# VH-VL binders against Cytochrome c oxidase assembly factor 8 (COA8): the designs that were tried, part 222

Target 1, 167 residues: Cytochrome c oxidase assembly factor 8 (COA8), of Homo sapiens (Human) (q96il0)
Amino acid sequence: APERGAERRDTAPSGVSRFCPPRKSCHDWIGPPDKYSNLRPVHFYIPENESPLEQKLRKLRQETQEWNQQFWANQNLTFSKEKEEFIHSRLKTKGLGLRTESGQKATLNAEEMADFYKEFLSKNFQKHMYYNRDWYKRNFAITFFMGKVALERIWNKLKQKQKKRSN
Short names: E, the ipSAE of ESMFold2; O, the ipSAE of OpenDDE; V2, 0.75 times the mean of E and O plus 0.25 times the DockQ between their complexes.

## First folded at step 21 (VH-VL)

Design ml5 (from mk19 with light chain Y93F; framework fv_ebronucimab; at its last look DockQ between E and O 0.51; V2 from the best seeds 0.69)
Fold by OpenDDE, look of step 21:
Structure ml5 (fold): chain C 167 residues (1-167), chain A 124 residues (1-124), chain B 111 residues (1-111)
Amino acid sequence: as target 1 above (167 residues)
Amino acid sequence: EVQLVESGGGLVQPGRSLRLSCAASGFTFNSYTMNWVRQAPGKGLEWVSEISSSGSRTSYADSVQGRFTISRDNGKNSLYLQMNSLRAEDTALYFCAKETPFDYLWGTYAFDIWGQGTMVTVSS
Amino acid sequence: QSELTQPRSVSGSPGQSVTISCTGSSSNIGKGYDVHWYQQHPGKAPKLLISGNSNRPSGVPDRFSGSKSGNTASLTISGLQAEDEADYYCQSFDRRLSGYVFGTGTDVTVL
């Protein structure tokens, strides 16, 4: 029995966003859309006096961003591959070539493509459900840590005001 | 079983280069930040480098900054450490270490999975 | 490199309690960064014992406990067992180094 070659899961190359913000920037930067995920990466500023809680929040945001980038990069690759395969299969079934007489890439009509989208969404439904679940968990955690950081900042400001009044 | 297996260690002369590899199995490798930690013979642990889950972010200890490069191939579940301009002080057992899943309550990061290490000896 | 300071060795008899201190500075433990603890047997990889000052991972016995106060973290081993003979390392984050920092290590011997 011929060893079915392990389909190299074409994992999207980890697109190291080549976008480097200026070293002296004191702000978060938004990069151009990633070529695979189409998501714009955020480069998070690290304050000189970053608190441990602020660091935790920043790390969570960074990890969540990377998770989103990887998910959508892979999803877009899968979508593109399956779309191309669907088009090729349908054209072959119709006895049509991959190219028109004019040399243009043969396309399917909107109705035929609607079938593809329906099938793709159905096939990936569970994957999207897990993604959505994890997305909500991550964003809830981010919001929670944002609240903690806000409280910490308020408390620190109050302490500073008290110290200034005592001197 | 969750496992990390380091390889690529050996005896090298000062100024030479070496590339370490770490093969991950039993977990979703691309979801975790990975680290290199080293231990000189009869000494304590020293953090060397970190790489984020996607590889987009890297950090290094001052002792290796500009000489070492951490990278990963998520398709191969592999972590790498390119070590250039090796020095005698780089002689150590090098561990691959996985960070814990993010704790949504406390946001703590520790190293929960370690390899057995690969020995790097830099000597004339 | 800025290391967290641990006692070189701690000893105890079986069934006793021993405490290992990990002293940092205002750039690490004193800033409020979490402390983690690892156990390392001779010729073995480190094992996570305590995460986030006091949290025990699954499979770690309840005789291990962690605490933190000011610039100092502590690992307490209650009911010392022969298998607890190992090196113990604290770990935290140092803001000045922008990286993780380990303690100097403590050799725990069971008498």
Scores: ipSAE 0.823, ipTM 0.941, lowest interface PAE 0.6, mean pLDDT 91
Fold by ESMFold2, look of step 21:
Structure ml5 (fold): chain C 167 residues (1-167), chain A 124 residues (1-124), chain B 111 residues (1-111)
Amino acid sequence: as target 1 above (167 residues)
Amino acid sequence: EVQLVESGGGLVQPGRSLRLSCAASGFTFNSYTMNWVRQAPGKGLEWVSEISSSGSRTSYADSVQGRFTISRDNGKNSLYLQMNSLRAEDTALYFCAKETPFDYLWGTYAFDIWGQGTMVTVSS
Amino acid sequence: QSELTQPRSVSGSPGQSVTISCTGSSSNIGKGYDVHWYQQHPGKAPKLLISGNSNRPSGVPDRFSGSKSGNTASLTISGLQAEDEADYYCQSFDRRLSGYVFGTGTDVTVL
């Protein structure tokens, strides 16, 4: 099983997208933040002796990660897009340009932006309630399956010790 | 109404390419793993490929590995199968199928919603 | 590619019970992976009948039941009805192939 070379990955210049997990890793990995969601993905190890129950737990964790990353990527894009549209609309009604005299993007002050933040929160209230409900359900299920896997592993260890003592 | 509708099937010569589409409606498409399953005329079901809910993880049956590419566009509620280097053995009715919602008690994943299929015929 | 073995056909009279076997190997059913069952009427798409060895989805009559033991799963249709005449497929996961495998299919005939 090869290891990446002696030089550290964090020494290399960063700023571009590709992440390459080590080959033959025996453990889960946490990768760099996703460009759109800002969440760190977990790269899951699949052992040769993975049980069906362990597979169910891994699939649940993988799907929960994908669900979570999709939600926040979508919210970040929607927030950014609607924020820019709100600023553009308010600047146009004031007769102001999209750029200042220095060429920088014109913006609204915090009091003016409060209308946007209130509107966005109100518009997305139900969506975030459903997200929170589903987040708790998923985390409870993950914990439940982690317990099942732990019990399975204990029983396998006990059976192996009984086999060795009998021989 | 919950629906999966396949399209893009047809008659093609061996070695050519074809792209299948599956349009989803009536459920939250981006929450579920999706699959392609095929059935040759008069034969049984054969699993072809799967793609995870975000599209970040894919897998393929050995018979199509390297020739077929599964993809999805969650913004358009659409699933795709790009089929390259087609062979006579790829002749089949192609179904798209949705995996079940997560079962918090038993953790089962089965195929609960199927389309009616699109026919692909590969013949000289 | 491995395949789960089913009888080619079974038949029964209305009201009787029929059982369809699905036999796999140590890389699929025998390793402990779940078995699912699908019903397919001629010219129609498959329909999920049993998931997770024995769970009936909403809308599936209670005359359908499933079980699993060792390398073998079974689908039992109690109180056979005319509309049960169809093809039936089992499905499991195969660890060696890292993918799903289907059974050979069973044609159920109602006499």
Scores: ipSAE 0.685, ipTM 0.884, lowest interface PAE 1.1, mean pLDDT 85
ESMFold2 (binder alone), look of step 21: mean pLDDT 92; pTM 0.945

Design ml6 (from mk6 with light chain Y93F; framework fv_ebronucimab; at its last look DockQ between E and O 0.56; V2 from the best seeds 0.71)
Fold by ESMFold2, look of step 21:
Formats: structure tokens, sequence, C-alpha cells
Structure ml6 (fold): chain C 167 residues (1-167), chain A 124 residues (1-124), chain B 111 residues (1-111)
């Protein structure tokens, strides 16, 4: 159910890609896909005069992002581990080596890999169902607080117009 | 069932270091922001530090900024406080505390589960 | 650095009501941040009594109530009982410190 992120085109000098946001950013901005979760993080700007309600919304968005990143990082890691273990187990059962004649990793065909995908989905079905439930709860809450913040900002603009006319 | 257990307190000389641990059980540790709160003997409560659910965001009281480092290991259900350059004023009972479950209506963040604390005494 | 001001002690007879004030500033309670209340018996960890100014968590008796107005929050204990003898702390967030602040604490004595 998560949307796929795009990979950053630059590479790190040491052969490992590393991202660090600008130290004095004045706006929210979206970073490159996380290596483990493949999700693009949002880096939040904190205004000097942030209201208590705006702070609640920001913390809710930050915690939801962290929850989402942790879930998919763990699922992607588990998927990769179990996929490799499945391939190695099936190759061993068939009496085949872990590498081809060319030295590349041996693989299974699409029908053989379909068994893995079915097993993985079956094992993780309940976990993903609870994730989807919580995802919707969090998105409803975020939308609710966005509405509250929008109303607060409209009210403040109306107050400023009223004071400008009376002065 | 839900429990937080602090450890690692003791008597140390000023300028030395200690590392506190907090073991969590009975809840999904990785889902919650965690805090350290201290209480000097005969005194009130003082907030020390906060760490977000993933560990990616931390904050500190001014009195400990630059000397203390909060961290967590979600795989071990453990929270840590590395305390460097200890001063006599750091003498206190140190509690770990869990923030409340997600409040979708009010956005409340209070501390609902506390450990019993571990005592740190800084004296020469 | 800043802390919330509470009376040092409050006392009452069993069955009476007591009110504990918690006074802050325009950078915390006065700015609109929530106030929470904790009870601490001697030698014990704090226990959450009131969250979000007036919300009573499950298991907390209805004789505990909270309110907030301006720079001041109040905790009221109606119908005092012997087990209510404890220290009570308020808590809020302070924008200037970018962190949590606790009150000075109030010792409640049941006569």
Amino acid sequence: as target 1 above (167 residues)
Amino acid sequence: EVQLVESGGGLVQPGRSLRLSCAASGFTFSSYTMNWVRQAPGKGLEWVSEISSSGSRTSYADSVQGRFTISRDNGKNSLYLQMNSLRAEDTALYFCAKETPFDYIWGTYAFDIWGQGTMVTVSS
Amino acid sequence: QSELTQPRSVSGSPGQSVTISCTGSSSNIGKGYDVHWYQQHPGKAPKLLISGNSNRPSGVPDRFSGSKSGNTASLTISGLQAEDEADYYCQSFDRSLSGYVFGTGTDVTVL
C-alpha cells in the first residue's frame, strides 16, 4: 500500500550514499528514498512562532513517518532474508550450486518464486492487516489536525483584518 | 505486565561518567517516545531528555545539553542515558517514562508508565 | 530552566475538597500548552492522574478533576481520602526552552 520513492542520482564519495538536509532550511522538504524502507522522509521546518496546535500536528506527522519507516524497513529486511533463504534451500534440495558457471548467484524461475511469494504473503497477512488499520487511523488523525490548523490560521487572518480596519 | 526497570546508578566522582539502562516489557517499545526524568533528594521532578520512537529525534534539558546522550535499541527493548562530565547537581533518582498512547482527538503527550528509578550520587 | 509554581503544601480533612494551583507563564501554560498532573506517594514512582488539562485516565477516581484558565491550571480533589496523601506535580511544555517543565510540587496532607 505505500508509494514507491525515487532514488537520488548522486553517490557518496566512499561508495555509500548518505543524505544530510541543509542546516538552515526554512521549509519542509523531502529527502531521498531511505536505503532500507524505500520511503522518502519529510524533513520538517519548525517556525519560531509555532502554535501549540501546529506543534501537535508536526509531532503527529513526525511520529507517523517514523512508524512507517520502521515498519517498511523491517518488512523489506525480512523479505530479503527469507527470499534468499528460500532460494538457497530450494537450490540445495535440487542438488544445485549457489552460483552458476559464470560465478553469478543462481536463481529460481518465476513459477518456483511464486511459491515464495505465496508463503511470504500468507505468513505476514495479519501483520499487514493491522498495519493498514493503523495507517488509516493515523491519516484520519493527521487530516483532522490539518483542518484544525487551517481554521486557526483563517481565524488569525480575520483578526488581523479587523485590527487593521480599526486602526 | 507493562514494566520499565532502570539500572546502572551508583556513586561516582564529579567529572566521571555513568550509563543508565531502562528495560521495557509488556508493550511495543518501538512505538513510543521515551523520556528520562530525575528527582533530586527531597526535591521535585525535572525533565531530562526525550527520544522519538525510532531514535532519530532527541532533545535535552538545558542543564544536561552537551553532557548527556539519550539512545535506544528497539531490538533489545532498551533505553539508555550516557551521562558524561557529571556534577554534584546531577545527584538524583533517575526515572525512565513512556509517553501515552497516540491520542487522535486531543494530541496529548503525557507520561503514563514510569519505572521505579535508579539512584545516581555524584560526590567526591 | 523555568518551572511551574505550585503551593508547597495543602491540607484538608477527610471528605473535604482541596485545590492545587499550577501557575506558569506566556511561554508555557499561557501560550496554550496542555497541563498534565501526576501523583507520587513516598518512595514510589509518579502516577498519571490528569492528562490534557481535564482528562481522567482509566482507573483514576472521579474525585480528581482538572481545569485550566489563562496562565493557571488547577487540580481539585473532592472528597479527600487517606490514600490521597501524596505529592502532586503539574507538567507542561515550554516553547522558550523547547522542552517539558514540571511544577514545584505540592504536599497534600489528609488531617
Scores: ipSAE 0.693, ipTM 0.885, lowest interface PAE 1.1, mean pLDDT 85
Fold by OpenDDE, look of step 21:
Order: C-alpha cells, then structure tokens, then sequence
Structure ml6 (fold): chain C 167 residues (1-167), chain A 124 residues (1-124), chain B 111 residues (1-111)
C-alpha cells in the first residue's frame, strides 16, 4: 500500500508581526500590512485603569484580529498555490513551457483565468460561508461588549459627578 | 479525544537550559490561547506564561520574565517553553493549559484542558 | 507574589455542604475580574470546575456552585461525596501582575 505522503499542510508561518509600537504609547497602533494576510495588524493600547470589561473587549478584539490574520494568510497561500498549479497544468496541456522564449513567466489569458477563479470560489464556498458566519458572530459580540463598556463608562462618570457634588 | 501531552522535563543543574514541549490533539490548536502553569512539589498552582493563538502576543509571570520564552508551532500542534538560567525555585511540575473558547456573553477565560504535566527538577 | 487567600483545609461528612472562600484584593477579585475554580486530585491535572464566578462546564455536577461578593469568591460543594476529596484552587486575573493568579489552594477532606 503506497504510503500516502503526508500532505505537508503549508500552514502560513505564524507571522509574528514584528511591529512593536513605542512602549510609551497611549493609543492603538496600526502596523503595515502583513505579508501573508495583507491585513494591517492593530496593536491595542492597554489603559492604566483598564476595567475587567474593557479587558474582555480588548481580548475579544485581539483574538478576532488573530483569527482574521490566520484565515486570510492561509487562504492567500492556498489561493497562490492552486493558481500556480492551475497555470502550470493548463500550460502543459497546451504544450507550452513555463517560460516564454523571452524568459518571462508564461501566463494564461483572462478567460482561462476566469475558469480558475470560478472553480476556486466554488471549491471554497463552504469555507467562506463558515468564515462569514463566524465573522458576524464575533463582530456582533464585539459590538455588544462595546455597548457594555460604554454603559460602564457612563455610570462611572455619573458616580464621579455625584461624589464631587457631595463634597 | 481532546488531549495535551507535555514532554521535555528532567533533572538539570542551576544555570542550565531546558525546553519543554506540549503536543495538542483533538481540537483546533491554532484557534486557542495556550498557557504554561507550574506546580512546585507540595505547593499550589502558579501561572507562568501565555501565548495567543497566532503567537503574536506573549506574557510572562515576573518570576520567569527574561528567562523563559513561550512559543508555538501551529503546523505541528505544539507549544514550547524555552527555560534559560534555571533556578532551584523553578523546580515544578509544568502543565500545558488551553484557554476556553471565548464566551460571547460573559467574555470569560479559563483553562478547560490540561496536560498531565512534565516534571522539571533543578538541583546542584 | 500576590496569591489569592484560601483556607488551608476544609472538612465535612458525606452529604454535608462545605464552602471554600477565596479572598483577593482591589487589584484582582475586588476590581471585578472573574474567578474560576479548579479541582485537582492527587497526582492528577487540575480540572475546570467553575468558570466566570458561577458557570459550570458540561460534566460538572450541580452540587458545585460558585459565587462572588466584593473581594471574596466562594465555592460551595453541596452533598459532599467521597470523590470530592481533592485540592481546590481559585483563579483570577491580577492587574498589578498583568497576569493570572491562583489561590493558595484548599484541601477538602471527606470524613
């Protein structure tokens, strides 16, 4: 029985965005686009007086960001790999080399590539549906926690005003 | 079955280095924040380090800050703890611990899955 | 290290109720961070018992309940059983440490 070669799932290297904001920063920082996901990472500021609810919100936002980074990094790698395989397969079928006589990388026309895009989208349709579902769930939760934090902040401001009036 | 299996523990001299590993199975490892927690013989639990799902964020207890490095390989479903400049006080059973899925209502984070631990003994 | 304070030991007879306290400070429990509880049998890994002050994971018996008030969290074991003999740890987040903190642990003995 031929040993089914373990398909090395080319997992995107955990791109630790080397983006390090200044230690004394008092605001969120947006890094350059990640080389794999093409998404800009956000480094979230941690306030000195961060409430437990604010911490939960920050953690949820961070986790959601990391989830998005991983999804798109892997999706882009898969897309690039499958695109290259498709091009190579089609060129081979046409009896064409991978390079033109001028040494340039041989390409397919827009019509041929349209077939690839259609096939890729069809193949990944379920994956995208699950992503979208989870995306909405996460963003709804973030919005919900943002509301809670807003209410907490309002309440704290009201308490402070009452204390100032009592003194 | 959801499982964490620690390895790499042993007897080491003070000042030496050791690398612990934790192999994850039965769940999507890349989706969860992972932690190291240790327990000295006959003592309580002590949190050591945390690493986010992507590995982009790490945190350490003051007791190990600058000496220990947490890392992960999501392709191998593996968590690591590089321990440098080991001290006698680092003698403990080291557990790998998985954080709970995010609670969309309460936003609570706890450790729901633990390994059996790997023993690290630092002695002259 | 700022540990959460637990009683060293608690004992009870089968069928009785026992309560374990976990006392923190204004930097952890008193700040409003959630408290989690773990059960650890001798030679075993900790098991999550209570999450988020009072939530029971699936598979945890209803005889376990958690509460929190001020700087103190409590784990109550109702209808104590022989299998409940274990160490119990509370856990929270401490702002001053910027990390998780565990309680000192409580040994529960069934008499």
Amino acid sequence: as target 1 above (167 residues)
Amino acid sequence: EVQLVESGGGLVQPGRSLRLSCAASGFTFSSYTMNWVRQAPGKGLEWVSEISSSGSRTSYADSVQGRFTISRDNGKNSLYLQMNSLRAEDTALYFCAKETPFDYIWGTYAFDIWGQGTMVTVSS
Amino acid sequence: QSELTQPRSVSGSPGQSVTISCTGSSSNIGKGYDVHWYQQHPGKAPKLLISGNSNRPSGVPDRFSGSKSGNTASLTISGLQAEDEADYYCQSFDRSLSGYVFGTGTDVTVL
Scores: ipSAE 0.823, ipTM 0.942, lowest interface PAE 0.6, mean pLDDT 91
ESMFold2 (binder alone), look of step 21: mean pLDDT 91; pTM 0.942

Design ml9 (from mk1 with light chain G30A; framework fv_ebronucimab; at its last look DockQ between E and O 0.34; V2 from the best seeds 0.66)
Fold by ESMFold2, look of step 21:
Parts: structure tokens; sequence; C-alpha cells
Structure ml9 (fold): chain C 167 residues (1-167), chain A 124 residues (1-124), chain B 111 residues (1-111)
């Protein structure tokens, strides 16, 4: 069977890999956005005769997708929690309740919310710096392995041409 | 400092269930693929199951597929193995093991941190 | 087969070199998957000795070396010491089983 591996039922966390191997991209699927990260997951196809090198590339892409998914899911939750806390704190200082007379959640104007966005970015600056560093490392590795896989596939095609000519 | 501690082993009758836990400390648990490996008394090592860093991808040895379920809670730094329909052949010392990070040059994964194991005995 | 084949035991005197073989099949080592080596002292958890066929993690003495050729991987212990008396396991990936496979294990005795 063309797909009988354990991970064929695996649902990856959301997100599209930033690197899509040229050969494998026509066999992969992109799913709907994940609830927590808002990223669309890639569902990787595993051919029956996947080489060990192709498996290494696929594992790297899968782990990078999961790493990216976890980072943004955590950041989105932190952002939502800290935003709500900021709004609550500022409404309390103004002597206002958490809800309007109509029952909707009270909020702050754009100028007041700008303070929150600056505070959040400043507080999380180091996390985003480490994320960017790791992102570059992972994308370099993915590109490196994509090159290795491309060379392997070229070599295999040349061997097939030699066999057909030689009989 | 870096440590994996298994628990939940014991004596159980065939056909029953048992849940193993593995508590991780001293490293960022959510960054690594985790595995269960078992060793029957006087026998060699046998791989049981793996779970990806987020928990979204799992795989199992043929001998346990359909009966065992691996899971993790990254918020609690904990790995689990739910073992159902236990058989005498499942009697073993069960280890949890951490995979190394992806080697960006060679793409190598190995099991670099192991717990001391928890004993599961299935007998009646 | 679900196991990689290793000799049941090997022995040597202190200072000698011993080599442990690990023979696989077309679905694992011969297909090109990496081989890893673990050391297990009696009553203890396994310890990683060699990853990726020949890479030695930090803290592992340089007298341990690994290699792979064709369907066979080898672990060599140069300058055998008393503390090297333990069980040794190879490990690879098996495409047919879609999972990891360990060797049968080798008991190393220091005479």
Amino acid sequence: as target 1 above (167 residues)
Amino acid sequence: EVQLVESGGGLVQPGRSLRLSCAASGFTFSSYTMNWVRQAPGKGLEWVSEISSSGSRTSYADSVQGRFTISRDNGKNSLYLQMNSLRAEDTALYFCAKETPFDYIWGTYAFDIWGQGTMVTVSS
Amino acid sequence: QSELTQPRSVSGSPGQSVTISCTGSSSNIAKGYDVHWYQQHPGKAPKLLISGNSNRPSGVPDRFSGSKSGNTASLTISGLQAEDEADYYCQSYDRRLSGYVFGTGTDVTVL
C-alpha cells in the first residue's frame, strides 16, 4: 500500500512549512487553520519507497512545523491573556466595569491599546529574537537537506538511464 | 539535573489495563520527541512507541499497536503510556527516553536521556 | 526480522581491542538507515555511546568508535577497561516496521 506508515493518520499542528521540497510538494496537503496558532498544517505524504535521506528531510520539516505551531500557539494565548489583563487594569483605573450597559466586553481606544502593543512587544522581545535565530537555523538545514535529496534523485535517474541503454 | 522518572508499574492480571507516567525535569520537554522502550527480564531492548514534540504524531511497534496509547502533557512535563489488554508478553521494565535534537548536518536521532524504568508484571 | 543480529558475547583482556558487529537487513541497515550504540551496565538504564554510525557524544571516552559498511555496523572498544564490562545494543530504523529496532545485545566480559 502507498501509505501504511504510523504517521499517515497523524494530524500535524497548524502551519505551512516555509520550505516545500520541489518533488514532494505535489504530494503534500495543506489543512485548515489551527484553532490556536492560526497556521495551516502540512500533511506530509510518505511514499512506499521513501529513502532514508528523504525520511530525514520529512522529519525535519515535520518537527519544524510542530515547533512553529507550538511557538505561535503559546504566543497567541499569552497575547490574549495579557491583553485582557491590560484592558481590565486600565478600565479599573478609569472606574469602569468590564462590560458595557449592553453586556458587551468593554474595551479601550486605539491610542490606549497602542501602549499595550508596545509593552507586549518589549516584554517578549527576547523570545522573538531566539525564535528568529532558530527559524534561520531550521531553514538553513531544510535547504541543505533539500539539496541532498535533489542530488540523490538526479543520481537515481542517471542510474536508470544507464540501465535502459545497457539492457 | 536532567532527569526522567517513570512510575505506575506494578503487578496486573492479563487483560487488564495500566497507565505509566514519566516526569521530565532539567530540559525543555516540549522541544523533544519522546519514546518508550521496554526490556523483558533477562532479555534485550525493544522499542515500544514514540510521540512527536507537540504530541500530534505517534507511532507504535506492531506488538502493541491497538492496545497501547502514548500521550504527553507539555504543560506538566509528562509523558504517558496507557496499556490496555495486557498480556504476559508485556512483562518488562519500561523506560522513557528522550530523542536528541535533529542534527542539522547528518539528520541523526538517537536516545540520549533515559529514565531508570518502571517494572510491569503481567501474570495470573 | 524484528531484531538486528549481534554476537551473544565477546571477551578481552584489559588493554585489548574488541569489536561488536551488528548485522541488519534490506529494510534497515542495508537500506541506509543510521546505527546507534548503547551501553547498559547490570541494573542500570542504557547510555548512548555512538550516534549516527560514528558520532561520540560528549562524555563518552574516545576509546569507543563506531563504523558502518553495507549491512553491518561495528562498535570497537580500544584499550578495554574493567568498567567496559556491560551489555551493548545497536539500534536502527526499519522501514518495513515503520519503527526502531534494537540488536540482540552483546555481553562484553573483561578477563
Scores: ipSAE 0.704, ipTM 0.889, lowest interface PAE 1.0, mean pLDDT 85
Fold by OpenDDE, look of step 21:
Structure ml9 (fold): chain C 167 residues (1-167), chain A 124 residues (1-124), chain B 111 residues (1-111)
Amino acid sequence: as target 1 above (167 residues)
Amino acid sequence: EVQLVESGGGLVQPGRSLRLSCAASGFTFSSYTMNWVRQAPGKGLEWVSEISSSGSRTSYADSVQGRFTISRDNGKNSLYLQMNSLRAEDTALYFCAKETPFDYIWGTYAFDIWGQGTMVTVSS
Amino acid sequence: QSELTQPRSVSGSPGQSVTISCTGSSSNIAKGYDVHWYQQHPGKAPKLLISGNSNRPSGVPDRFSGSKSGNTASLTISGLQAEDEADYYCQSYDRRLSGYVFGTGTDVTVL
């Protein structure tokens, strides 16, 4: 039995966003859309007096962003590949070439493409369900840590006010 | 089984370069932050470098900053450490270490999986 | 490099309790960064014992416990066993170094 060659899952190259914010920036920066995921990366500012809780929140946000970038980069690549394969297979079935007489790339009509989209969504339904579940879990955690950080900041401000009143 | 396997260690002269590799198996490599940690002979553990899950973020210890470069290939489940301008003080057993999954309650990060290490000896 | 300070060695008899201290500074433990603990047997890779000051991963015996107070974290090994003879390292994050820091290590011997 011929060893079915391990289909090299073309993982999207980890697009190291070449966007580097200015070193002296005290703000979060939003980069251009990534070429694979089409998501805009956020470069998180690290305050000099970052608390451990703020660090945890920042790290969680960064990891969640990277998770989203990887998911959508891979999903978009898969979508593009399957779309092209679908178009090619349908054109072949119709006895049509990949190019028109004018040299343009042959395309399918909107109805035929609707079949592709339906099939693609059906095939990837479970994957999307897991993504959505994890997305909610991550965002809930981020919100929770945002709340903790907010409380910490309030508490620190109150302590500072008390210390100023005692002096 | 979850495993990390380091390779690429050896004997090198000062000023030379060496590239370490770490092969990951048994887990979704692309989902985790990875680290290099080293241990000089008869000494304690020293953190060397970190790389985020996508490779977009890297950090280095001051001792290796500007000389070492951490990278990863998620398609190959591989972590790398390019070591340039090696010094005698870089002589150590180099471990590949995986960070724990994010703790949604406490947000703690530790190193839960370690390789067996690869020995780097820098000597004239 | 700013290391977390541990005792060089700790010894105990089988069944006794031993405690390893890990003392940090205002840039790490005292700032409120979490402390993790690792066990390392001779010629082996480190193993995670305690995560986040007091959390035990699955497969770690309950005789291992972690605590943190002020600038000091502690690992307690209750009911010391021969298999507990190893090096123990605390680990945290240091803000000044913008990186992880390990303790100096403690050699635990079972008498």
Scores: ipSAE 0.828, ipTM 0.940, lowest interface PAE 0.6, mean pLDDT 91
ESMFold2 (binder alone), look of step 21: mean pLDDT 91; pTM 0.941

Design nl1 (from nk4 with heavy chain L104I; framework fv_ebronucimab; at its last look DockQ between E and O 0.60; V2 from the best seeds 0.74)
Fold by OpenDDE, look of step 21:
Structure nl1 (fold): chain C 167 residues (1-167), chain A 122 residues (1-122), chain B 111 residues (1-111)
Amino acid sequence: as target 1 above (167 residues)
Amino acid sequence: EVQLVESGGGLVQPGRSLRLSCAASGFTFEDYAMNWVRQAPGKGLEWVSGISWNSGDISYADSVQGRFTISRDNGKNSLYLQMNSLRAEDTALYFCAKDSRFFIGSGHFDVWGQGTMVTVSS
Amino acid sequence: QSELTQPRSVSGSPGQSVTISCTGSSSNIGSGYDVHWYQQHPGKAPKLLISGNSERPSGVPDRFSGSKSGNTASLTISGLQAEDEADYYCQSYDWTLEGWVFGTGTDVTVL
């Protein structure tokens, strides 16, 4: 009897796509969509002379990215699982098998699936509200620090120009 | 060395107020969320409150909601817990705990203080 | 329930493996939030043992391992040593409470 390979339940590996940008890159890189979250990871560039403000901004961005990746990876897994359970439950109630006579995976019609989507959205409404709130808070902080970093860079450029004029 | 030092614990009567302090050192205090966790004698850990790096997010356990106030002073590298309307069930060792992240809920507690004992008794 | 469920106690002989379960709900572990583990010796502050379900901080022996499946996380201590006698707590974030939740704690005894 062939040992039914234990379906390794794909726990969303916390592994941000190990897309390594080229070592000589002076820019942020966008990776391919993550297979679980479907979000494109950003690899943030680290300047050699990173200021404390730039560093804080980078860390805020990185944490927010990881937070988003984790949220959507888990949400997508939950969605897929609940969808499959719904389909199986509905097929069973109809006295239908999980496979058609042609060997294809049995599916529900669009109307039946609409009930699932409505229920899923209703059930997750509060979770999405909290996510959205937190998303705005995080992005507001990031935007604020982007402004600070921009001002710092302008100031540093002005100081350098003044020093060059004095010599 | 990264260190958290709690203070302000003591013996108080029910209904009284107490203010706990936590002094942080050895890390950039303003880059991390901070938490209070308590442990009643011979009991498990109970999360009490958390505050984000910029105080933009604050959260409390239901058991202390409306009675306790968490705050921070990033200029002083200090975390505070104002405890009002203290009850016997608030008797615990109170730990200051550093989050690994800026925001609540996305990290873990990587540094703990030694705790300060609060005893609420008649 | 505002707490994650752990067994009250687990015991093993030196060199054996013991496993501590941590069961949550759809609002914490089951929603995909990470599980963290802490070790607490008597009269000491908790120490981070496992972060992010399975990550070991520096200085934590490789005999400690974490896993997560569904609403349940597990801490496995392989090659149990006398120094492992302690209380162990799991932790996760609960989005409905907007706060952290700890497990009920597990007393690990080395026989």
Scores: ipSAE 0.860, ipTM 0.945, lowest interface PAE 0.6, mean pLDDT 93
Fold by ESMFold2, look of step 21:
Structure nl1 (fold): chain C 167 residues (1-167), chain A 122 residues (1-122), chain B 111 residues (1-111)
Amino acid sequence: as target 1 above (167 residues)
Amino acid sequence: EVQLVESGGGLVQPGRSLRLSCAASGFTFEDYAMNWVRQAPGKGLEWVSGISWNSGDISYADSVQGRFTISRDNGKNSLYLQMNSLRAEDTALYFCAKDSRFFIGSGHFDVWGQGTMVTVSS
Amino acid sequence: QSELTQPRSVSGSPGQSVTISCTGSSSNIGSGYDVHWYQQHPGKAPKLLISGNSERPSGVPDRFSGSKSGNTASLTISGLQAEDEADYYCQSYDWTLEGWVFGTGTDVTVL
């Protein structure tokens, strides 16, 4: 079920997003960090008189946000899964249990964990380079349409100003 | 009605060229990535190439890289595949497929054409 | 090129449930890319059946369901009907190929 919060005030982060913008808002909203991606989603305003250019810009932004949310949700899950597998493998090699005596998950020291971090960064380097390239391609398109929308709005203001002068 | 119609297939000798076209109607063509998918007789689906909404992102299967060129004309609502240096293994039914997204990689193929047959034999 | 692995064929009686597996690699399904499913009747173009691992387009009966875990996705047909006899293909994006990959295809036979 949707829950309404303050129009521009974020709720505290939680494991499940419960943010719901006001129905009459005329502004984009930034919600709490998504449980899986840790990114703050934008909830886009759709004006009643949205032009075709404005609609295309909004759709480009929405698709890019969804793509970005999905990428980081997947990377965070992969990181967590591979980290636990690495710890499990090293603990098994050392003959140690998966839990401490207090019941907490056993872990490795900082030097041992550094091997994991180095391996993870190395094997994901190319994937992140492709992500960055694609991110810039998407944002170039968004910036281009931001400019077109800005010019369209200026033109509409000039048309309305000229109409007032002629009256 | 959303529709994709492929054309340009035919019988051709190895080493020759063909140009496939796909005419789109019933949707805003320039807002979607587009793809070519082929199916050899009695075989499965093989993705051939894709192009983003603005042609800024283009990709090819390894089997066709350097021989095939995908392009689009958003003013004519048309997708193209220039196929050079054709080989017998390029024999297939070639489908045009609409992506659900502007860019390649995060969408799916929600509309397909009926395909155009390309036969490459001596 | 790279293919997602599916069983060659699956059979079931009318009313039974059948499940089609689709296994990929760390560069596609294992990287968290969505799996999509297509149905293809003989002599016809493929038709989108499931998108985003589990979403049904309008007009697709709710007896079709999908899921994904790890490197494997599954399509389940509950209450198998004669019209479900077709080929089924899974699809995912592969970041190392920078392109789409399809499964090997599964022929579903209704006994």
Scores: ipSAE 0.720, ipTM 0.880, lowest interface PAE 0.9, mean pLDDT 87
ESMFold2 (binder alone), look of step 21: mean pLDDT 94; pTM 0.960

